# VHH binders against Sulfurtransferase TUM1 (TUM1), part 17

Target 1, 304 residues: Sulfurtransferase TUM1 (TUM1), of Saccharomyces cerevisiae (q08686)
Amino acid sequence: MPLFDLISPKAFVKLVASEKVHRIVPVDATWYLPSWKLDNKVDFLTKPRIPNSIFFDIDAISDKKSPYPHMFPTKKVFDDAMSNLGVQKDDILVVYDRVGNFSSPRCAWTLGVMGHPKVYLLNNFNQYREFKYPLDSSKVAAFSPYPKSHYESSESFQDKEIVDYEEMFQLVKSGELAKKFNAFDARSLGRFEGTEPEPRSDIPSGHIPGTQPLPYGSLLDPETKTYPEAGEAIHATLEKALKDFHCTLDPSKPTICSCGTGVSGVIIKTALELAGVPNVRLYDGSWTEWVLKSGPEWIAENRD
Key: E = the ipSAE of ESMFold2; O = the ipSAE of OpenDDE; V2 = 0.75 times the mean of E and O plus 0.25 times the DockQ between their complexes.

## First folded at step 8 (VHH; framework vhh_6fv0_2)

Design q5 (from m4 with T57I; at its last look DockQ between E and O 0.55; V2 from the best seeds 0.00; counts 0 for: pae E 8.5 > 2)
Fold by ESMFold2, look of step 8:
Order: structure tokens, then C-alpha cells, then sequence
Structure q5 (fold): chain B 304 residues (1-304), chain A 120 residues (1-120)
């Protein structure tokens, strides 16, 4: 059972028109890089949104005991957040973001890992707007139009979906990551190679030994930021990205995706899974956790 | 003082060629992915081409593939667009933009543009 499914804007509008039993709850999961100087909370409150949307705050809905950003939330943090947003277990959740398949894959994945039964990823809000489908342009003062609920997640697929630091470190130390895995880094090529700085001044650039660069935009349409949804387009997109970045993908091996802090790595994970790649997990702590815990002897640079 | 300045536009006949330049200053040019976008009268901005920070990865809108070539010279802080086999539908104001990881729509860095006109 996939943790979430893609849904086109056209299919979403048809679903809204035909669904008679369950609430359909669109989920604005917009997150912006700090350098973009945009405010996702203000945008939710003041800019057009899909009618009846709630706001899923990826920064806030994270492990509060970790010093690293965006770490997968604890059950308590997740359940409290969903309750405060008024989400019910039988709601059909349709996740989007204002960038276009940037942060919404992380949110859809989080919902699925915590066992929410029906999750869609909208492919995507940019296309939804371009096609002039209904929007709510009112200003609001709250991040949900629903009364508080009693949300209790019952299943967690974390052990099938997440690689933690200790596992990642042992794979690198033993040499097995390079030998037995497809390991991809969704950060830009320059950050991967160590030739361009990380956004944080206290974080050196470079990559986890044994990983290959697969920048997160390479698996999306460069104009629309949509995933290819079917057939030869999915495989052609993946083949081009692998060639462009000189990567290999062995379908018989398990796959680990990483990025800077665990958000954009899900973009790549989703595309690989859509292409039929099995056994794809996320190293949730990603580059930030790796470099701060491992130190400089465990940083690789360049593509010699 | 961030500046992007496009140049090299002009009037050409169908089938002709132009080479656009974008001179950058006031930021570390080599850290950024660069974009060419264009705007025809009474139309929205249209993405044309993308080039990675190192210059080794390029993307093109389907309608310009094989006719346009994006390149950059990081030592000179300059982005280029070689436009061959120009068609009337290519006529537009062309802008360069700096961004991070393929997101040109949210770039705060965009020039004033240079006009490309293709006569019939």
C-alpha cells in the first residue's frame, strides 16, 4: 500500500464533486528556504488557498527534543498538531505547497508514515492555479477552519521509511553504502561537491561518502514543477537526471535519499518510487546531522 | 548593490540569430543557478532556459530546444543565451534571473530585460 498517491488538479476537482461521505481537507504544507525571504504563515492567512485548507507547519511539526531542524515528529507532537488542526482519521487529505512539489512531498510522506489512511499529493498547486480551479481568497486569522479534534495515530512505518544516523554511519564506515545501496543526495551539485557554501555558515559543504548527487529539481518538470505521472515520461525523466549527474541506479539494491535537513530528499524519494524503484528510505537527519555529528574526516568532496 | 543587466537584443528577421548577455554584480554569481525567462506583450513570464551554478547542467523549454543554447562564464560573472533560427513567437522582453535549485519564480534577482523583435 503506498503511503500516499499523486492526484492531478483535474482529478482532484472531480473527487471534490463526487465525494459524498468523507471530508476532503486540502493541506497547505508550504515551507520556504530562509534565503527566499517569504513568509509561509502570512501567505496562508492572506493569499488565495484551496477552499477549506488547513496549514501544516513543517518547522513546528518536528521532533522538539532534537537540535536538528525538521526531524520526524514524535507521535505526541504529530497527534497534538493534527488535533489542533481538527483533522479526523477518515478525512481525505490533499497536500500542496505554493512552491510546487517542494515541501508538500515531505508533509504527505509524514502523514502516510504516521498511518493516516488516505493521503494525496496534489501534482501540483501551480497547475491548479493555472487551470483556474476554485480558490478561497478571503483573509483568515486561523490555520484551520475546523474545531479541534481528537487525533490519535495508530500505526507508524518509521522503521521501513527512515534511516537514522547510527545506521547511516555504520554503512559509511563499513564501505557498504557505496557497495550495497543506491544513495542519493538531493542538494545542489555545488554543495555536494564542496565547491559552493552551505546556507548555514557553521555547516561545511561536501557530501556523505558513498552518496551520488541527484538535485531535487531534476526529477520535476523544469517549468511546472510537476512529477511525470505515467509511462515512458517517468522513466525518461529519471534516465536524463541520472545521465546529467553521472549517477547509477541498480534496481536490485535498496535506496537511501538524503538532503540538507530531510525536506527535499522526499522530492527525490517520491520520484524514484513513482518510477517503480523499491525499498527507498530517507536519511532524515541528512547533511546537517551528518556533518555536525561526524566531523571533517567523514566528509567527501568533489567527483574525482 | 545587486545588479543583473541584460543586453544583446534587437530586431532580426525570421531565421536570424542573436546572442544575449547578462552581466552580474553585487553577489557571488557562481553560487547561483541562472535562468532565462521572457515576456511577450500582455502575457505572463515564460521560462526559457536554466543553467546550473557550474554550467554543466542545462534545461530548455521544448519550443526552443535545438535553437537556443545557454552558457555562463563564472570568471566574468556573465550568463549568455545564443538564439538561432528565431521565430516570430520568440519575440519578447528577455530577462535573466538568479535563483537556487530550479526555483526561478521566487528569485529576488532579475534584470530590466532586453527586447527581442522578430520581423516577418
Amino acid sequence: as target 1 above (304 residues)
Amino acid sequence: QVQLQESGGGLVQPGGSLRLSCAASGFTFSDYWMYWVRQAPEKGLEWVSTISSGGDITYYKDSVKGRFTVSRDNAKNTLYLQMNSLKPEDAAQYYCAAGFEDYWQFSDYRGQGTQVTVSS
Scores: ipSAE 0.012, ipTM 0.487, lowest interface PAE 8.5, mean pLDDT 88
Fold by OpenDDE, look of step 8:
Structure q5 (fold): chain B 304 residues (1-304), chain A 120 residues (1-120)
Amino acid sequence: as target 1 above (304 residues)
Amino acid sequence: QVQLQESGGGLVQPGGSLRLSCAASGFTFSDYWMYWVRQAPEKGLEWVSTISSGGDITYYKDSVKGRFTVSRDNAKNTLYLQMNSLKPEDAAQYYCAAGFEDYWQFSDYRGQGTQVTVSS
C-alpha cells in the first residue's frame, strides 16, 4: 500500500468543491531532466498552475550533504522547506508535475515517508489540463501563496521505505539480492544493458548485478502517462511489462526498486504497490551512487 | 550528429494508405526505442506510436490502433509506419523521434517531418 493515494482530476475537482474542514494544497513538484533545458521554477512562477499551488523543489529538498543527487532529505531540511511553504500538518496535499507522473511520485512518496497524514498523487496534471479544469494563469513571485508556518514532522517511515548503499551492496555481494528479492531498475532498457549512455557522461551505463529491467514507461499509459487506477488494470499492466522484458516477480519476496538517482524508481515502486505488491522499498542512491561507490566488478551489462 | 529524415508522406483519399519511412544516422539505431509523433495545423504535437529497440514491443495511440503498424529494420537503420484506412483527422506533419525518456513531448531528436494529407 502506498503512503499516498491516487486521485483523478475529476475526483480532485470534486474534493476541492466539497472539502470544508481541511485546506487542500496543490503541490507542484515539477522536475525536468537537464537535457530538456527547461526551468521548473520559472514554469511555476509564470505558467498556468492549479490554483493555490505551492512549489516543491526535489533538488533543494534533499540531503545536501550527500554527493549524490535527490537523496532523501534530513528532517531539518524537510521541515524547514515545508514551513517556508506555509504547509500545515492538517493540509490535504495533492501532488502533481508538469511532465506527468515523473517527479510527482517522488514528492508524494517523500511526503508520505515523512509522515504527512493526507497525501494525494494527482493522476495526472496533463489530464487535468486536457479536461480544462481550473487553472491560475497569473504570474507569481513566490513559491507559495501561504504565510510561513511551523511544520514539524512527527514520524518517519524511512526504515521501511528506503534501502541504503550498505544494505544493497551486502545483498549483491552475498548473492542474496537475486535470491531473496525482486530487484527492479526503472531506467531505460538501453541504460540497463549498457548500450545507451547515462545522462551523466562521467559514469558508465549498465546495471546492479541481480537486478531486472522494468522501465518506468512500461507501467504508465504510453500517451497520458497516467497510472491505471483499477487494481485489475494496473496488475495487467505490470504482468505485461514483466512479460515484455522477460522479468519475474515473486510475490513472496520483498521488492527493491532503483533507477538513476531515485526519482523514476518511485514511479515503478508506486505502480507495484498499486498492483498489490507488498514490501516494496527504494534504493535511494540508485545507479549513480552504486557506480560511484562500487568497483567495475560490480557493474553488470546486458542481462544476467 | 543525430539525423532523422522522414519520407513517404503525401495526399491520399479517406480510406487510403501510406507508408512512412524514417532514415536514422549518427547513433546506434538498434539500441534505441523509436517514436512516431504528429502535429496537425493549429494543434499541438501528439504521440502516435512507439516501438522497442528490437521491435518486439509496440504501442499505439488509441485512435490509430488497428490501422497503423510501426516496424523497424535495424540493419537499414530505418523506422516505418504503415498507415491504412486513413482518416481526415490523421492529416498532419509526421515526425520520427528518438532519445525519449518516455516523455516524448520534451525530446529534441526529431526529423523535419513528412506531410500527410487526407482529403477527398
Scores: ipSAE 0.520, ipTM 0.807, lowest interface PAE 1.1, mean pLDDT 94
ESMFold2 (binder alone), look of step 8: mean pLDDT 83; pTM 0.839

Design q6 (from m4 with D102E; at its last look DockQ between E and O 0.87; V2 from the best seeds 0.00; counts 0 for: pae E 2.9 > 2)
Fold by OpenDDE, look of step 8:
Structure q6 (fold): chain B 304 residues (1-304), chain A 120 residues (1-120)
Amino acid sequence: as target 1 above (304 residues)
Amino acid sequence: QVQLQESGGGLVQPGGSLRLSCAASGFTFSDYWMYWVRQAPEKGLEWVSTISSGGDTTYYKDSVKGRFTVSRDNAKNTLYLQMNSLKPEDAAQYYCAAGFEEYWQFSDYRGQGTQVTVSS
């Protein structure tokens, strides 16, 4: 079960109209690949957004002491960020991004791991816009319309949700990863097999020994980038993907997801959880950390 | 200089076939995902098909599934779109685009297009 719930654009509009007790706060968690040469902050401030949105910067709200990108934030960094955005614990947070289930899952997951009580993942903003639901087209100067708050996370599910490098390395070294886990990589098959380049030119492509390819695009609608909302539908999508990539999923085993930097890994983690797969965790550092910390003997190519 | 040049468009009758080509130059073709997009008169740009860098993964718009086939020849720096059983609603300016992975909307490069007309 995910730490957040999926919500359709239609259901979200109904929620906004009907909710009378809790404040509904849309969360723009847009993040762009560097190669796209776009600015997510500028876009938030100047482009149409869901009314009353705040901006959640996954680059800024991370472990800044880590040399690796998008590492899970410390409690202090997270609480400070939420406080500055004026978030309250009793807020219903609805997370979206301008790309389409690209970085918003990571944000929603982060909120969930930090114990925010009610988190939705909008499925998705592109559809929301297409359906001509309400947008604020005004230009704003701040990343939140709300006064600062005192936000304090009360619990964390990091131990249940995150695999660190040490654990991952031991599993790989001992051969236990492939034996006792379902380990999936959300990167493209080409990157996984070492035939396509990484976005970073300073690291090779390939994969962690014992992992299987599960490209995140295979679990989303290729046009709308939405998750199948019906449990049966997402399960069918997953089964098809597994078959297409000649992968196996043992439901009796725990599952570990990874990707390049910990973003798209959450996309497939979410899909797996929606499909009813239990005990799914994220190797947060993912391929970037693995490559930079492990020797060349720990880089696999093609298929194991 | 980066260049994408589409060709193969033309006038066909409903049910007819066309094969579009996109010649790429000025960049490492084999490193890029490629897309076909199209724009009909008074309509916005719409996605048609995607193919991964190595050609192992393909996606299609639902309305063209079973009729269109995307392929690529990395040795020739060329992208193809085989269009069979063409319908009037397929008429549009077709463009090839290059980018990173799944999101064609953020393509790095796009050609000038080739016109496809479907009329009896």
Scores: ipSAE 0.518, ipTM 0.801, lowest interface PAE 1.1, mean pLDDT 94
Fold by ESMFold2, look of step 8:
Structure q6 (fold): chain B 304 residues (1-304), chain A 120 residues (1-120)
Amino acid sequence: as target 1 above (304 residues)
Amino acid sequence: QVQLQESGGGLVQPGGSLRLSCAASGFTFSDYWMYWVRQAPEKGLEWVSTISSGGDTTYYKDSVKGRFTVSRDNAKNTLYLQMNSLKPEDAAQYYCAAGFEEYWQFSDYRGQGTQVTVSS
């Protein structure tokens, strides 16, 4: 039961033209790194978007009680946000972002974990624009063109999808993470090894003991930022990345992905699942939570 | 003051080679991913190549793969682009840029460029 499916721009346009029963709602889930000095809300309101888009703010739709960024939202936060955006349970949601498979996998995953029945990840908006498919270039004043709905999520797959800090810490402390899991870190190799800085200056670089580097950029086309869609292509891409970063993947073991703050970890989780890897979970708090809760004794560096 | 200064452009025959350099100052060069981007007259900016902070990871636009090689010397704060087997379609103003990971469009710094001209 995949939580969401990949859809090409061509297939998406065909879906829009052919679907006569369910409303199709594109979801702009753009998130920008603070240092980029861009405003995702302003961009949604003023720049071209897929017609009938809503804006899903991953910063706002997060656990309000956590001190860490982008933590998975509570049911109340999620349901209120979906209601305010006018989303209905039978809507077909098609998630994209303006960077290119950067934050949109996180949003698609969030929707699926909270039980939304039909979610697609667009592969991707950059290609959609390149192919000159329809855009709405009007300026708007609201983050949704739909009236408020009454959204109540009724099922959650959090237990099957999320590893929290307590579980992660016990796996590391016992040595079981390294022995019984495939554990991957989506951050760049230099951040993983401790040789390059984190983008947040108060967070040291390094990695969670027992994890292996699998930088998210290695699993996407470097120019288009697309996932490979053919089964042979995704397997070849994954095998090349594993070889390049000297990583192992044992298909008999469960898998945990992490990153800096729980956004880019879903990029590699998605690629692994497309390649047929079962039982892939995300450590939602990722490196930021790990470092701040665990302290320097639990930071690993380099590969040996 | 941050500076990125490209050099090494010029006129070359088809099939020829050039080596571009980008001298960096005013920031910690080894902390930044670096990019080469280019712009033909009256056209948009086009990504050419990316190299990670430590130089361990490189990416290339498909049309230049196998012909161009990006490299860096962090001790000299210098980025390089070796361009072999040049074609008329490679003619452009070439810029170096510095930023975060694969996101050349959101680079923090960009130079003023150096011109590459490939004769017919």
Scores: ipSAE 0.489, ipTM 0.796, lowest interface PAE 2.9, mean pLDDT 92
ESMFold2 (binder alone), look of step 8: mean pLDDT 85; pTM 0.857

## First folded at step 9 (VHH; framework vhh_6fv0_2)

Design r1 (from m4 with Y103W W104F; at its last look DockQ between E and O 0.02; V2 from the best seeds 0.00; counts 0 for: pae E 15.8 > 2, placed apart)
Fold by ESMFold2, look of step 9:
Structure r1 (fold): chain B 304 residues (1-304), chain A 120 residues (1-120)
Amino acid sequence: as target 1 above (304 residues)
Amino acid sequence: QVQLQESGGGLVQPGGSLRLSCAASGFTFSDYWMYWVRQAPEKGLEWVSTISSGGDTTYYKDSVKGRFTVSRDNAKNTLYLQMNSLKPEDAAQYYCAAGFEDWFQFSDYRGQGTQVTVSS
């Protein structure tokens, strides 16, 4: 029972045409790296969107008591946000972003971890636009066309899905991360090796000892930014990426994914799960939390 | 072929002012949102300000609010940044950028930039 399913633009349009009972709510979960100098809220309000979209703000829908960005939201933060967006438990949510499978996997995953029953990840909005499917080009003043609802999440799969800092640190300190886990970092190779800067100027580059580089773009189609179809295509893509980055994946070991702040790590987590890799968790705090809590003696550079 | 050319930088003392310009060509300037970004030596790009295509909506990085003003003249295809009360932390190479549909693919699609140096 996956937390969310992929849906193609063609299948999505068919779903909209055929679904007569449940409301279908497209979810714009666009998030941009600060270094990209784009504004996701402005884009939602002013640029074409899938009709009837709501805007899911990954920056705002996060743990407000943490000093680190994008930490998984508390139940109260999540429930208040979903209520304000007017989401109902029986809504079919179809998540997309304007980059192409960049932040929307994180949003779809968050919705699934918090127990929303029916979540799709659109694969993807770039293809939806390319195929000329309907868009709402109106300028709007609100992040949802729906009246407030009374959303209450009923369950959470956080213990199954998330590795926290304390667990991650003990795995690194003991040497068990490298020995007993498949550990992957979705950041670019240059950031992983310490040869290119982090987007945030107060964070040095490098990687968590025991992790292997698996840059998120290597698991998507380079032109369309789509996940390969299930089965053989997903396996072939994963095998090529592992070879290209000289990584190992032992299917008998559990897997931990990380990235800069817990967003792009879900891109590779999703690809691994589509390929049938079991027991994949996200280190939610990722590189930013690691560096700021652990200090420089726990930073690795280049391939060790 | 998109072309952006920044100008107006220079050396100024703390508390001084500069006005940056960005001349645009190769696209319909009035259709696009425009951005100012900056880069200090050995640091990453930092977003500074955003202005809507019609000029009616503006956004600023918190540290520059009240000191910097972004504006545009769509008849002249020109973007501006008025920088007042400059601080040493504002010293950087300043770039403008256009907000195309696939902005992340064009984040490096900018001019040579213009240097702002704040010396005391």
Scores: ipSAE 0.000, ipTM 0.144, lowest interface PAE 15.8, mean pLDDT 86
Fold by OpenDDE, look of step 9:
Structure r1 (fold): chain B 304 residues (1-304), chain A 120 residues (1-120)
Amino acid sequence: as target 1 above (304 residues)
Amino acid sequence: QVQLQESGGGLVQPGGSLRLSCAASGFTFSDYWMYWVRQAPEKGLEWVSTISSGGDTTYYKDSVKGRFTVSRDNAKNTLYLQMNSLKPEDAAQYYCAAGFEDWFQFSDYRGQGTQVTVSS
């Protein structure tokens, strides 16, 4: 079950117009791959944004004690960040990114895992702009317009939502991953198969033994980058993707998603959940942690 | 009621200095990020500087970096902008603003402003 709900641009605008009790806080969670040579912070500060937006930095709001990027933040890091951004527990958070369902799912998921009561994922900012909905084009110098708050997360669903390395490794080592789980990798097929290089030159490509490829782009509209509508549409999209990549999904099995560093894995996790797939978790460390901790003997190539 | 009152503007020659002040009342000043914005004739409102609630973090418009310094005294509920090496392009009505939910409007959360004129 998703820890957040999708909201269309139209519905979002309506929500902003009609909500009288809760503060609606748009959350820009834009993150770019290093290879894109873009700056998400500069973009937030200088480019048109949804009015009253805050900036959620998924790089900064992570476990900095971990040698791996984008690891789930500690409670302290998260609470401090949310406090600094002036977020309140009763805020309705609406998460978006400038790419379109790229990093925003990770942010929304993070918020949900940390127990924020009401989180939406805007589906998506590209469409929001296309429809000419209100934007603030002013340049700002801060990542939040709100006064500092005292945000304290009261619930954590980490155990339910996250698979750590130890668990993942044991599943792989024992052969139980492939037998008892649906395990999907959101990275490109080439990276999965070991035919394309990783963004990091210091690690090889390939895949975790027992996983299947499910490139995240296959679950989004290729043009708008939107999730298909809930219900039959997203299910059909998922079925098509599974077929295209010769993958299987057993609905009686729990599912584990992964990717390079835990970002795009949430994209496919979200799609699966929207399609009604139960018990979907994220291997947070994903390929980067796996390779660096497990060694070459635990790297599979092709479709093995 | 939130009130902001700017002062300290005036006429200076290029290269001169001014120190702007903003007296704040009607809210917990120390909890809010504060902003300096300015509007020149026939130009839109533009941000100049921002300072965090505690004053630990400051941001500046590129064109004013090294010349302007934002500071605050939370005990006095006052925001300051030290403007050195003023240029003609700095001439504008300067406003202070607080970060509120609809801060992007600025008009609702700024004072009457103070005029800065830079002329030889």
Scores: ipSAE 0.000, ipTM 0.229, lowest interface PAE 14.8, mean pLDDT 91
ESMFold2 (binder alone), look of step 9: mean pLDDT 82; pTM 0.834

Design r2 (from m4 with D31Y; at its last look DockQ between E and O 0.08; V2 from the best seeds 0.00; counts 0 for: pae E 15.1 > 2, placed apart)
Fold by OpenDDE, look of step 9:
Structure r2 (fold): chain B 304 residues (1-304), chain A 120 residues (1-120)
Amino acid sequence: as target 1 above (304 residues)
Amino acid sequence: QVQLQESGGGLVQPGGSLRLSCAASGFTFSYYWMYWVRQAPEKGLEWVSTISSGGDTTYYKDSVKGRFTVSRDNAKNTLYLQMNSLKPEDAAQYYCAAGFEDYWQFSDYRGQGTQVTVSS
């Protein structure tokens, strides 16, 4: 079960209209690939946003002591960020991004792992805009309309949700990963197989031995990038994806998701959980950490 | 210099067929997802089809499923869209686009387009 719930644009609008006890805070967690040459901060400040939105920067809200990008933030970094944004523990957080279930799952997951009580993932902002639901088109100078708070996370599910490098490496080294786990990589098939380059030129493509390809796009609507919301629908989508990529999922095994830097891995993690797959964790450092820490003997190509 | 050049558009009657081509240059074609998108007058840009870098995965807009077929020839750096059973609502400027990730709205490159007109 995910640490957050999906919410449709329609349901979200209804929630905003009907909720009288808790503050509903939309969370813009937009992040862009460098190649897109877009600025997520500028976009938040200047482009139409869901009213009363705050901006959650997944680059800034990360473990800055780590040499790898998008690593799970420390408690201090997270709490400080949430405090600066004026978030309160009893807020209902509704996470979205301007791309469509690209970085918003990562944000929602982060919030959930850090124990925020009520988190929704908007499914999704593309549809929200398409349906002409309310937007704030004003330009703002701050990443939050709220006064600073004293946010303190009281619970963490990191052990339950995250696989670190040491654990991953031991599983691979011992051969237990392939034997005891479903391990899926959200990156493109080409990157997985080693036929396409990584976004960063200083690391090779390929995959962690024992993993299977499950490109994240195969689990989202190709047009709107929405998750299928119905249990049967997402299950069917997953089954089709598994078939298409010649992958196997053993429901009796725990599952580990990964990707390039830990962002899109959460996309497929979310889909798997929505489909009822239990015990799904994320290898946070993902391919980038793996490649930079492991020798070439630990890089697989094609399909193994 | 990156270039995407669409061709093959034209005027057809309802029920007719066209085959669009997109010639790519200036980048490693085989590394990119390719998309067909279209824009009709007074309408926004809409997605039509996606094909993975190796051609192993294809997606289609529901309204074109069974009628349109996307394909690519990486040796020729060319993307194709076979359009059969064309309808008036298919009339639009058709663009090819390229991206590293499977997000057609945020493609890295896009062509100038080719006009498709469907009229009796």
Scores: ipSAE 0.738, ipTM 0.894, lowest interface PAE 0.7, mean pLDDT 95
Fold by ESMFold2, look of step 9:
Structure r2 (fold): chain B 304 residues (1-304), chain A 120 residues (1-120)
Amino acid sequence: as target 1 above (304 residues)
Amino acid sequence: QVQLQESGGGLVQPGGSLRLSCAASGFTFSYYWMYWVRQAPEKGLEWVSTISSGGDTTYYKDSVKGRFTVSRDNAKNTLYLQMNSLKPEDAAQYYCAAGFEDYWQFSDYRGQGTQVTVSS
């Protein structure tokens, strides 16, 4: 069973109107790049939101032991955060972000990996606003309208979903990543090739040897930033992106996605899974962890 | 057929103001993030400003904050850059760009540019 499903704004509004048993909890998972100099917490408290939203802080809900940003949270960090937000196991969670299919796929995926039973990814908040569906414009002082709960995740699918640094390094070192896997990098082509800078000045550009460029924007509708529909539309989008970036996808091989810090890599992971690609995992540490742990001998440029 | 057309450049004195415009056609303007970038003589392309598709989120290079204001009119398919308190270092060819990401290096489309010259 999929870890989460996509839901259109229209289907979401219909669900809200018809659901009589379970609480529907919209989840604002907005995350901004540091260069934006915006405050996602302030925006949640002061800007319009889907009524009854909670705020899922991707920066805070991460592995506290890691020096790298946005690493997958421990069970304790996750359970404490969900409890403080007042989430219950039988809640239907509907994840969105204020950018539009940017950070919300990461949040929906995290919820699913930690075993939350019913998770949707709203496809997307920009369209929700365009269709003029209901918003709560009140100013609030808390990140959740619900009282604290006692959330306990009972299962984790991390072993099926995440590639860690040690596994990734061995795959690269042995040459098996290039030979036995479809490995994609969701960053821009310029960052991948090493011809354009990374957003962080202390990190060089380039790519993990054996990966292929598949910039995440190539898998979203260029006008709406939505995922295409399953079936013909997503297959056509994927085929065009593979052709445009001179990439191969062998359906008999497992797939690994990466990006800068493990956020946008879930954007392409979701698109690949929607297209029916099986066994897609995320290298959670992505380019940032790779560069800082491996050093310059393990940086590839151009097209390998 | 996508087109981006910049206008509004010219010669100004230090401390002066200009308003750049970027007229867009051939795509659904309101769904794209828009960018201003610039190139001075003998220099690389430099990001200046970004505005989200709905216009509610804006970003600026540190050196232009408080002096430049990016805006858009989605009904007119037009992007603007109000440039106040212009300095000699702002002299450049200014380009608008359209993309689907929040960083200008991922922009799908780029205009022909408009020249801004600041007398020194």
Scores: ipSAE 0.000, ipTM 0.153, lowest interface PAE 15.1, mean pLDDT 87
ESMFold2 (binder alone), look of step 9: mean pLDDT 84; pTM 0.849

